# VH-VL binders against Cytochrome c oxidase assembly factor 8 (COA8): the designs that were tried, part 12

Target 1, 167 residues: Cytochrome c oxidase assembly factor 8 (COA8), of Homo sapiens (Human) (q96il0)
Amino acid sequence: APERGAERRDTAPSGVSRFCPPRKSCHDWIGPPDKYSNLRPVHFYIPENESPLEQKLRKLRQETQEWNQQFWANQNLTFSKEKEEFIHSRLKTKGLGLRTESGQKATLNAEEMADFYKEFLSKNFQKHMYYNRDWYKRNFAITFFMGKVALERIWNKLKQKQKKRSN

## First folded at step 1 (VH-VL)

Design c33 (framework fv_cofetuzumab)
Fold by ESMFold2-Fast, scan of step 1:
Structure c33 (fold): chain C 167 residues (1-167), chain A 123 residues (1-123), chain B 111 residues (1-111)
Amino acid sequence: as target 1 above (167 residues)
Amino acid sequence: QVQLVQSGPEVKKPGASVKVSCKASGYTFTEYAVHWVRQAPGKRLEWIGVINPYSGYTYNNQDFKGRVTMTRDTSASTAYMELSRLRSEDTAVYYCAKPGYYDLSSGYYFDSWGQGTSVTVSS
Amino acid sequence: EIVLTQSPATLSLSPGERATLSCRASQSVDYEGDSYMHWYQQKPGQAPRLLIYDASNRATGIPARFSGSGSGTDFTLTISSLEPEDFAVYYCQQRSDWPYTFGGGTKLEIK
């Protein structure tokens, strides 16, 4: 097998990112790409005076990140497995080994791989459509709550300014 | 109905060459690889190599490299395996075999075998 | 190359008994989630006959008494209740890498 079993076990739906900011951070921190999803995890900064609305937005963003990581980790693993099986199948059908004489992993030409990509995309079309629908829903919700948080912050600033002028 | 029919028995002297044929029927010859396997009397099966009937590409077991040549004739649906510089250790039954029907979840296994060609190398 | 070791070399049993045959690989024969191990039956003067492919799948026309199991390096062929026609030599074969290799065989003989 090309990958280690421990790394396979770290994939979605229950994998947890093993990164954190080097020191105490006062802003969001972006980690290295996950091996399976190829997405960079974001470690969110939590203010000590976080409002309930800010907490809701942060949790929604964290939950969306987890959902996105799980989807792409699973999709990439499925793609990789089916791609290798397709290559293995075609090479064996053509009487070719999994490795070249030089020990390199054997590959198919672009025309043959096009068959696999067409099949994979067709097979997963409905799944990708549901993903896109849910992705848009989640991003709409995040944008909506970002707007609410922005308005709350403006309102709080306005209230503070009024109090200063009244004293 | 898939059938692989091999040429008849051969008796050769040390240092000679032998050429075994395998005629395929019941399927499209160019869609499946042809593998060659041998078995010496009372010994295990030993994989010799494979040929792609469509392209003519071959891959041979290193133990036979330089001595084995595989070819095919697509018009006759026939594969050939030639083994040169024969020695007594090459005395064996030689089989051609077809890998099984492929499914993305299944693998290549030898679902169809020729009847075998006995090759005896003796003085 | 991947070396396949079969045990026992000879197994003497009577019709109606259960037979358990083992095949151990020198390295994993798993590839991309599947176990690329096959089992063949060979009778004197005949070509091998496919019994089990990819560790556990029964080939077409093979009786239900034949079953395969295992993954990685350890594989087993089981015949639940021996029939007289089952007394033959059994070979395992790996296809996870080139060259394809076969085990030394287990001779199942009548007691």
Scores: ipSAE 0.000, ipTM 0.442, lowest interface PAE 20.7, mean pLDDT 79

Design c34 (framework fv_cofetuzumab)
Fold by ESMFold2-Fast, scan of step 1:
Structure c34 (fold): chain C 167 residues (1-167), chain A 120 residues (1-120), chain B 111 residues (1-111)
Amino acid sequence: as target 1 above (167 residues)
Amino acid sequence: QVQLVQSGPEVKKPGASVKVSCKASGYTFTDYYVHWVRQAPGKRLEWIGVINAGEGYTYNNQDFKGRVTMTRDTSASTAYMELSRLRSEDTAVYYCARDEYLGDYYFDYWGQGTSVTVSS
Amino acid sequence: EIVLTQSPATLSLSPGERATLSCRASQSVSYSGYSYMHWYQQKPGQAPRLLIYDASNRATGIPARFSGSGSGTDFTLTISSLEPEDFAVYYCQQSSDFPLTFGGGTKLEIK
């Protein structure tokens, strides 16, 4: 029932970070959407015999997720801050209070908000362009390492089959 | 072949604790999650929490405010749910249920249910 | 938490008729092309039985007359031609976010 919702927390023994997938399943766990980024985090399964290559892939995926989460959390906070500043500015210009007669938070009509959205998107265009470029670069790297891990697993399977056949 | 068999009905006084068991058979217990769900008479199903049978990690619905403890015994293929500081509102049928795949959290097999009545 | 609203609360039909049950989520339960909505059947005195998982996949042993559809916030369970044994309570359940939540149920009863 807290008015402010969930606070930011580090990983805690009693928190969601304590929920882990079964070690034998080798499956990742998907968490709830982050309050700030609105993206669902993936908690990666770590096998007991993780190879160095598998570790590199997992860390790359984790780093990419953290980068993605941070980018969208910052964008959403910037959007919310600038939106509130715009609304407050326009309401004060009209001589209106921050609350409606019913006690709800006052808002602007769709036409007035459209100007804000156009301005926000325009000034953030280059930032989003760089985000997309980095996103593609990261996904190429992840795909490359996924391919290497797949080849390693095939090689290990073939080595096991060769060992059995030689006996 | 797959079965989840729960312990028998319980009658408790307010303030007491109840511990329900769920014995699994017909599959590899440690490769699955066990969820606990309850249903008060004539009401909807309410999710209590989940335990990873292999590793023992748990995640509980915060509505139970630290009153629920989930454990398992891998040697006996049995999961346990203990609910403390019982209230009359805790009167319900308690179910254990199996979850086969990570990330999907749906229940393909259920226990028969354990009736828990809390009355003074 | 995600609130699931099922409609109608009670549906009165005859054997042989088509049943359409609705489940609406307070927020999207779809992510990356998957919809984390599941359907269960419950008869009096029994545990629920899984019918449909991930919006549209029929569980093992479930008759072909049961089908699921939908995405985002709106989901439907359809029974193409009701059999006498289909008169029961049906619940939807989401697994998009913790805590996992269930709908209020739709009671399917004989007209």
Scores: ipSAE 0.000, ipTM 0.464, lowest interface PAE 17.4, mean pLDDT 80

Design c35 (framework fv_cofetuzumab)
Fold by ESMFold2-Fast, scan of step 1:
Structure c35 (fold): chain C 167 residues (1-167), chain A 122 residues (1-122), chain B 111 residues (1-111)
Amino acid sequence: as target 1 above (167 residues)
Amino acid sequence: QVQLVQSGPEVKKPGASVKVSCKASGYTFTDYYVHWVRQAPGKRLEWIGVINAGEGYTYNNQDFKGRVTMTRDTSASTAYMELSRLRSEDTAVYYCAREGDYFYDSSAMDYWGQGTSVTVSS
Amino acid sequence: EIVLTQSPATLSLSPGERATLSCRASQSVSYSGYSYMHWYQQKPGQAPRLLIYDASNRATGIPARFSGSGSGTDFTLTISSLEPEDFAVYYCQQSSDFPLTFGGGTKLEIK
């Protein structure tokens, strides 16, 4: 586990824990934000009589969640590591200590940190572009299969109505 | 170094309101969450809610049915918890506690105030 | 809400013995290898003191005789060799979901 201490939360938005969506029994469950990715995981409910189409949709959603989690976990860890290295390097070149006189981590001002943020975003531009493209492809596929599952359920209900209809 | 100092004991009549303070020192107040927890005599700890000291956003335990208001004063490095429409069952020791600076969003509480005794009786 | 059940309610032991305290959650408090379970010690008239965070990490200043383990729904706090100052009430707390909840406590008392 990464070192803990006097550092502020660098990558997570403040206040994300201030409200949590309600859980639903016998439905998909939404958990707290994942520690690495800062994304909320979904625990998928698996029906006992899951159709092949329903299984394909669930697996696609699970794979997309894992892919998304891995991307943001790696991105957040890379950001935190490079931020610390940047601060350390800048303080060292200025001949300043890594700690304040109170014992807390020494930091750079907002103007100095702007240089790091610009550099980080520029270095990761292509990576974010590929992520965004894949994200839309995955969401399109999920939406498409959600539609197919909905149609299958409607069709099955119509078949049962015909079968049970009295005359 | 890090200290949370709470206001003194309170005795209130049913239906009244109580406001407990929690003064932080030894760290940057606005960088941390502050939790409020109570403990009735001989009972377990009960979580009341949390406030982001920097931005002022709160989340309250629904069991308190809109009776709890959490605020903070950044200039005084002080967090407040106000509980209204007091009932005898609200008699407890009320604690403020800082959420630790963990890499993982654990919501573990690393430093606690000394506690404020609130007694609700007629 | 997530209900935490601690067992036993009371544990009577002598100094030098090993203490094993259990905390069971009504649903999993773990995800992707992380467990959102913490342990506190409380002595009469005092505020709780953090012992273990994220299931197995010892808080600053906590003696090595304290250790935590577990995942999912079952968690354990172990004190390898009891010291006189360890006789107190121990609470587990989950932070997997709101509201945050505490167990009923285990009172460790001198036999």
Scores: ipSAE 0.000, ipTM 0.467, lowest interface PAE 18.8, mean pLDDT 80

Design c36 (from c34 with heavy chain D99G E100W Y101E L102D G103Y D104S Y106G; framework fv_cofetuzumab)
Fold by ESMFold2-Fast, scan of step 1:
Structure c36 (fold): chain C 167 residues (1-167), chain A 120 residues (1-120), chain B 111 residues (1-111)
Amino acid sequence: as target 1 above (167 residues)
Amino acid sequence: QVQLVQSGPEVKKPGASVKVSCKASGYTFTDYYVHWVRQAPGKRLEWIGVINAGEGYTYNNQDFKGRVTMTRDTSASTAYMELSRLRSEDTAVYYCARGWEDYSYGFDYWGQGTSVTVSS
Amino acid sequence: EIVLTQSPATLSLSPGERATLSCRASQSVSYSGYSYMHWYQQKPGQAPRLLIYDASNRATGIPARFSGSGSGTDFTLTISSLEPEDFAVYYCQQSSDFPLTFGGGTKLEIK
C-alpha cells in the first residue's frame, strides 16, 4: 500500500456521514473514489418532476464532474509514471537495486526528489493554468444556474400560494 | 512503526458487557478509520463496524443490533468497542484494524486480538 | 449484503507449486474503475495480514510471488511458487457496500 500521508485521498469536506447510502437512494449519492483521479463521484438524484432548468443544472454539474475527474486522472497517472521513471533512472545511475532487501520499493531522499517535483511543476505550469481558468468558468456557470433554479422554485411556490388563497 | 495494541483477554458471564480497547501509535490516529472484526473459534472473520477516529461517526453491522457501541479518545489515540448483553455465541477473538476513509487499500494494520470468552 | 464465496475450501499443494484461489461476489464490487476487493493471510493464533488491496495492488512488504486479479464479481489470488511459510488460511473481503463482508476462507495445506 502507498504511504498514507503524502498520497492520502482525504479531500472530502466534513458531513454527518461519509458512508455510502443504501442502493435505493432518493438523494445525491457520493461514490467511492475513482481509481485514477482519487476524487469521489457524485451520483445525482433525478426528481420525478425535474424541470428543464433543473435538468440543465444537473447536466452541467455532471459534465463538470466528468471534466474534473478526467483532468485529475490524467494528471495523477502522469505524475506517478514520471515519478517512478525518475526514481528508477536515478537508482540505476547510482548502481542501486530497485527494491530493498525487505522487498519494499527503494526510495530517494527529499533533496533528491526536489529536482523531480520542480521539473514536474514547471512542465505542467500551462496545463494547471488552463485548468484553473476552466474551473472558475465552470463554477461561475453552476452558481448562475443554481440561482436560476432557486428563483424558479420561489416563483412556483408563490404561484401555488396565490392559487390556494383564491380557493 | 504503526502499531495497534489491544487490551487483554476477558471472561464474562452471559448478559454482561465487555469493552475492548485498541491503542494506536506510529501514525496520526484521527486521519484513519478503526474497524472492528471478530472471529469465533474455527470460523470466518465477521465485520462488526467502523468508527471515524477524527469525527467520531460510527456505522455498525445490523447483526449486532442495539448491542455494540464504538467510541474513541483522540487524546489517548485509543478506540473502544463495547458489546452488551453477551451470549455464548459472542465467544471469539476481537480485532481492531486500521482502514481508510474511502475503504480503499484494505485493512493494512491489525491489533493482536483480544480473546473474549462468555461462559457461566 | 454482499456474499463472498471462496473456492476451493481446501487446497492441498507442495512447495514450489502455483496456487490459484478464487473469490466470487454475489454482486459487483467494482465502481468507477475501482474494485473494492482485498485479500488477507491468516496463520493460527495470529491476526490477518493484508496481502492485496483493491483487487490487484500488493501491500507493502508482500513478496512478488503474490498477485491479485479480477473485477466485478470474480477475483483471483495467485501465488506463483509456494514457500513453506505460505501455508495458511486466505480470506477475501469486500469494502464496496455495508456491511463489509469476508469470504469463508481457503485453507492452503501441504500435500
Scores: ipSAE 0.000, ipTM 0.469, lowest interface PAE 15.9, mean pLDDT 80
Fold by OpenDDE, second read of step 2:
Structure c36 (fold): chain C 167 residues (1-167), chain A 120 residues (1-120), chain B 111 residues (1-111)
Amino acid sequence: as target 1 above (167 residues)
Amino acid sequence: QVQLVQSGPEVKKPGASVKVSCKASGYTFTDYYVHWVRQAPGKRLEWIGVINAGEGYTYNNQDFKGRVTMTRDTSASTAYMELSRLRSEDTAVYYCARGWEDYSYGFDYWGQGTSVTVSS
Amino acid sequence: EIVLTQSPATLSLSPGERATLSCRASQSVSYSGYSYMHWYQQKPGQAPRLLIYDASNRATGIPARFSGSGSGTDFTLTISSLEPEDFAVYYCQQSSDFPLTFGGGTKLEIK
């Protein structure tokens, strides 16, 4: 097997080992769903000769991803906590224990849980609205910079072709 | 001995999804890549995507327009490929294959193939 | 994507003869001193089998009669003396860039 040089794994500042795609790969990679956010992270490609515009785009994508991961991680934790509290409160009100006679975790019926979901959605409606707005703004900015980068790349290719014709 | 064993044949309707499994044995599953390749009858091989079995990062062929999802279960040494929004053109034999080295995009071992038929 | 063109589409030969199969890429598949071209053999009803990796390296268990050569855009698989079991379809595949792509195949059939 050819000794392909050990690719340096970029260590995340958090000490978490990040997947490093092959050096020949000029593409982004998609990770498994995160445990907390359930979102699949993207490992962004870093070109050897990254332009300032490409760097800006990459940073914006990274920041947006981190923002999105944090939002959903927190939201999922909040949801889980409030759900548990709701269940416990309702069971207590019914004079029921947290466990059934069979030792299973006591659960509420679908109708009772529907009330929880409605309340939760109502309580978090504004938060979700702000999230959606910011999500659109961020993605718009990303798309805009993607267009700029694409134009820059085209321009650079044209310059290279002109130099080859002049030699 | 290195072996990749795939799930059995599938018959699906258009618009449905199919999930093919690939169980690896005879090597450290997490140290290699798993690729997915399909072959329609009488056609060339088509690369679908790759997954790093250890970390679970994937790259898919963009021609599939987001219809492909690759996953793995490290505890079961099993890779999965799900293809959604099935079309008649998706009728093919689907293969899983191992990359022979870290970051290698060649395929040294192959599954036996899974026949997927999409018919109305 | 990198398009691989194999030629000929069909090759009819007898046992003992030399087979030469060509694979041409639409762009260079060589990078950092490596040629990211691989060759596979596929028999009817079977999965492909790796023959040659990185243009010229024989895979484990592959007979010495199989050899690969080439760089850049042009690659060749050679079978020095055909055995009866060598009659199959042969595919080239590039791993220089995504998406990974295969050639259309060369069918080696018995004359």
Scores: ipSAE 0.031, ipTM 0.625, lowest interface PAE 4.2, mean pLDDT 86

Design c37 (framework fv_cofetuzumab)
Fold by ESMFold2-Fast, scan of step 1:
Structure c37 (fold): chain C 167 residues (1-167), chain A 121 residues (1-121), chain B 111 residues (1-111)
Amino acid sequence: as target 1 above (167 residues)
Amino acid sequence: QVQLVQSGPEVKKPGASVKVSCKASGYTFTDYYVHWVRQAPGKRLEWIGVINAGEGYTYNNQDFKGRVTMTRDTSASTAYMELSRLRSEDTAVYYCARDLEYGTDYAFDYWGQGTSVTVSS
Amino acid sequence: EIVLTQSPATLSLSPGERATLSCRASQSVSYSGYSYMHWYQQKPGQAPRLLIYDASNRATGIPARFSGSGSGTDFTLTISSLEPEDFAVYYCQQSSDFPLTFGGGTKLEIK
């Protein structure tokens, strides 16, 4: 297992801007965070001799990543929109403006925001139920295919050992 | 050793409120959803709603909108269901039940013994 | 809401016989390869007991004679060889969509 020294903070702009997979990459690479989902995409390495089973696993992982990114991009957008509407509504009720005298965005106290978070979670209970169901289903499938790929690789090594002994 | 123990029978007049308790033992209460279901004499089971015992947020059947309030006490490992503005049609046995799989299946693996609620003048 | 229709309403059989109980949903309760249909047994004066979840999985402690099958809108609970303790009312329940709903029940009684 490769040991690495102190690692650079991935939130540093220079760290993100330096991301660029080598032309001859033999490993998966992690991209910068998506603007909307705030998740880092994985760029999957495709081996030259990829088996049909390995291809199926890779495509399943890619499909799961895309689904997960779409879900969180939509969730984050909905959360931000509803949070802003809640804040604006409460500030209007108090007779306060949307901005302070210094031009800063006006905010609510912790008690008021706690009420919003509880309501948001309750409102999205069904949506998160469907997400959790799909998430477990997808991870089960990925784990299953990872097991099959591992068995295939063991079998290939055994065949390679037999071939080498014959020659 | 999982057990859900409900409060005793209630007799109420129309317009009153009833609060049923469900005390959990034998598992980590905050790790599971708790559902409430009722059954009128000779009728099918009717789902009332669900509460996340850990976080406390709820989702209720719209047929009970504005009348049902679900709460829980994590220190006592107890869930509560309060039904207000009672009608004769609310006469039923009320059950609490634990969700089989947290956030996935919405099937009920363990049930309370039931609380009989009778609404009559 | 999703309506569940169970048939027959009453099934009269003898111990040792095979029981087949049906549950039909007004719309599909299967999504992405999973079927969100569950089966319960209820005896007089008792709370229901989970038998089968997600169409075909036996709950913990449930005898092998109980099996579930089906997908989409049509589901079946089968008891391969009835024991005296199996005479009870059986309910199906869907969890595909809210509100969660139950069937009207099938009463299994001794012939």
Scores: ipSAE 0.006, ipTM 0.536, lowest interface PAE 12.2, mean pLDDT 82

Design c38 (framework fv_cofetuzumab)
Fold by ESMFold2-Fast, scan of step 1:
Structure c38 (fold): chain C 167 residues (1-167), chain A 121 residues (1-121), chain B 111 residues (1-111)
Amino acid sequence: as target 1 above (167 residues)
Amino acid sequence: QVQLVQSGPEVKKPGASVKVSCKASGYTFTDYYVHWVRQAPGKRLEWIGVINAGEGYTYNNQDFKGRVTMTRDTSASTAYMELSRLRSEDTAVYYCATEDYYGWSEYFDYWGQGTSVTVSS
Amino acid sequence: EIVLTQSPATLSLSPGERATLSCRASQSVSYSGYSYMHWYQQKPGQAPRLLIYDASNRATGIPARFSGSGSGTDFTLTISSLEPEDFAVYYCQQSSDFPLTFGGGTKLEIK
């Protein structure tokens, strides 16, 4: 039988927390939104008699989830950091402090933030295009292997019925 | 332009430790993985491990378990690989290389120039 | 770990000839419609240079004379018409499982 390789990306590289289902389940579990990516992680159910093909599909789905989580965690972090830098820069230009008299964070109005949003979207246009391309590529592969797994399961059921009838 | 610049050559005694640096420029350092690979004279390339530059998570080849430590400094856009308890067999050129973040395949489109590490008497 | 075997170890050809380099994996490196096999060129004193990724995609800046093919366990790097600068050592690398592994290399030398 094909060896199950070492667990890839055991610690979530995107910084997302791993979750545990409250109860042992025979189905996939969906967890709460991750702090950094704001995406819900999926805990994949592993059948006791997982076939090599089923393992390939599961690993592909797990790897795709980690990639997706990492992308959005990085995008959200980059957006937040650049937004704060922009606000600080503009407040310095105006001669304003970073805090109001009440101790709250000083902010810019919507018109002033429009420049930042335009710049951020322009800078990240190529990155978002690559994300969309890869997202479709990964989902196409997942769908393809889901089809293969479904056919394998149908074939195995037919084989099992034939063996039962011959006994 | 993406560039990875490594620290200079090292000569070490058996049992010592060596720490190699890899400074990244031309891309967002925290969005990518940094891999470490070595090549002994006249031999094949050997993968040592990988670090997520953003979060700092690492995965090391079991052949180096307990001897290799990978770290990074996000403010300096620099990755580090420290190999301890050096042996003569650790004599090699050590490379850092970056993995394309937008793909799921681990392949290396950018490499550092390499750091020669010699372990001898 | 997945072992990669490259053949021949040395290939002696003249400029203008076609080069065919082979890489065989000890187990399939194709999963989910993708083949996780990559090719690098290395010249003396230099870091490796990516040529082909995911079996058949040319890396940015790589001349059209370089092409990759194969799936499963058997992969080929082809140089359709050798240029003087193509004489180097070529390595395959798999990324289907950890640890990542490289082949032993094929040295392409002038006849």
Scores: ipSAE 0.000, ipTM 0.467, lowest interface PAE 16.8, mean pLDDT 80

Design c39 (framework fv_cofetuzumab)
Fold by ESMFold2-Fast, scan of step 1:
Structure c39 (fold): chain C 167 residues (1-167), chain A 119 residues (1-119), chain B 111 residues (1-111)
Amino acid sequence: as target 1 above (167 residues)
Amino acid sequence: QVQLVQSGPEVKKPGASVKVSCKASGYTFTDYYVHWVRQAPGKRLEWIGVINAGEGYTYNNQDFKGRVTMTRDTSASTAYMELSRLRSEDTAVYYCARSDFEYYGLDYWGQGTSVTVSS
Amino acid sequence: EIVLTQSPATLSLSPGERATLSCRASQSVSYSGYSYMHWYQQKPGQAPRLLIYDASNRATGIPARFSGSGSGTDFTLTISSLEPEDFAVYYCQQSSDFPLTFGGGTKLEIK
């Protein structure tokens, strides 16, 4: 898309500059949908005393969000492009032209589009297979690190109690 | 408790079509994929393709393109594989098998359907 | 397509012995710490039975004597102490890429 050409060469999702966190927020929240992926970004709260492990978890969650948004932005662009090509081809075959007599773009009804949807899903089966595997792996990794962070917090509390008792 | 039950043996002439069914039970049919695999006598297993039982979209191995059609009936929890323009080399036992969407390991198999193509 | 080569084609052993079966892929089937290689057992007149999925995970109901290992292109199925019912044909299968492919099989027979 044109707006991607104006973006810096970092991986920040489109629309991030328009997302402002509420004042005095102390936890995560959801923003408006990204223009290209149609997914809502999550803004992650950063605690004052963030541990290295908590930072790794937060960065993993942020990286996973960016990966997911990039995948769906690309998928949506591919879908839109192939949909337009299919409509163009079918209208040409019917001899109907690309525009109605009123000047509007000619289109196909839902029944006529059924062939395109089935073909698109079949064509992208392998791509969706890889997406599903990556998504599952990322969610397991996030869950694992969430468990490690929880264990770290328990350990730190136990260490504080031991230190108070010894003194 | 998970079972895949296939239709009975078929004998066909060259040029004919065969349609094999695979009825699933003991799990939610629409939450899994159904694969089709064949094995000619004394030969290795050969993957034909896969269908998403819930959404109905398919992927067919290029070696079978234009000859294989996979479908399913969600109300009957049944998957179908139709192979057209049969030749003697299509003589094999045809299996359906279930997989999840993560590993694509074939965890439950039908009993197999013998298809013989002879003049 | 990914080609899988199994060796040996035939392995002759006695009950109680250790069996080691190999499968080599023409390209890596590993990604991000996972290996998309699965092992099956097939007895005459029967459908294959899943033994190991994702290189090293035992399928439901599979005895502990069966184990899988390996990553990248080289994979091994090991049976620590053969039982009489283990004499069968074993196939490896990759799910790293379409089309899914199977190895040529290793026939485990009584010596």
Scores: ipSAE 0.006, ipTM 0.564, lowest interface PAE 11.0, mean pLDDT 83

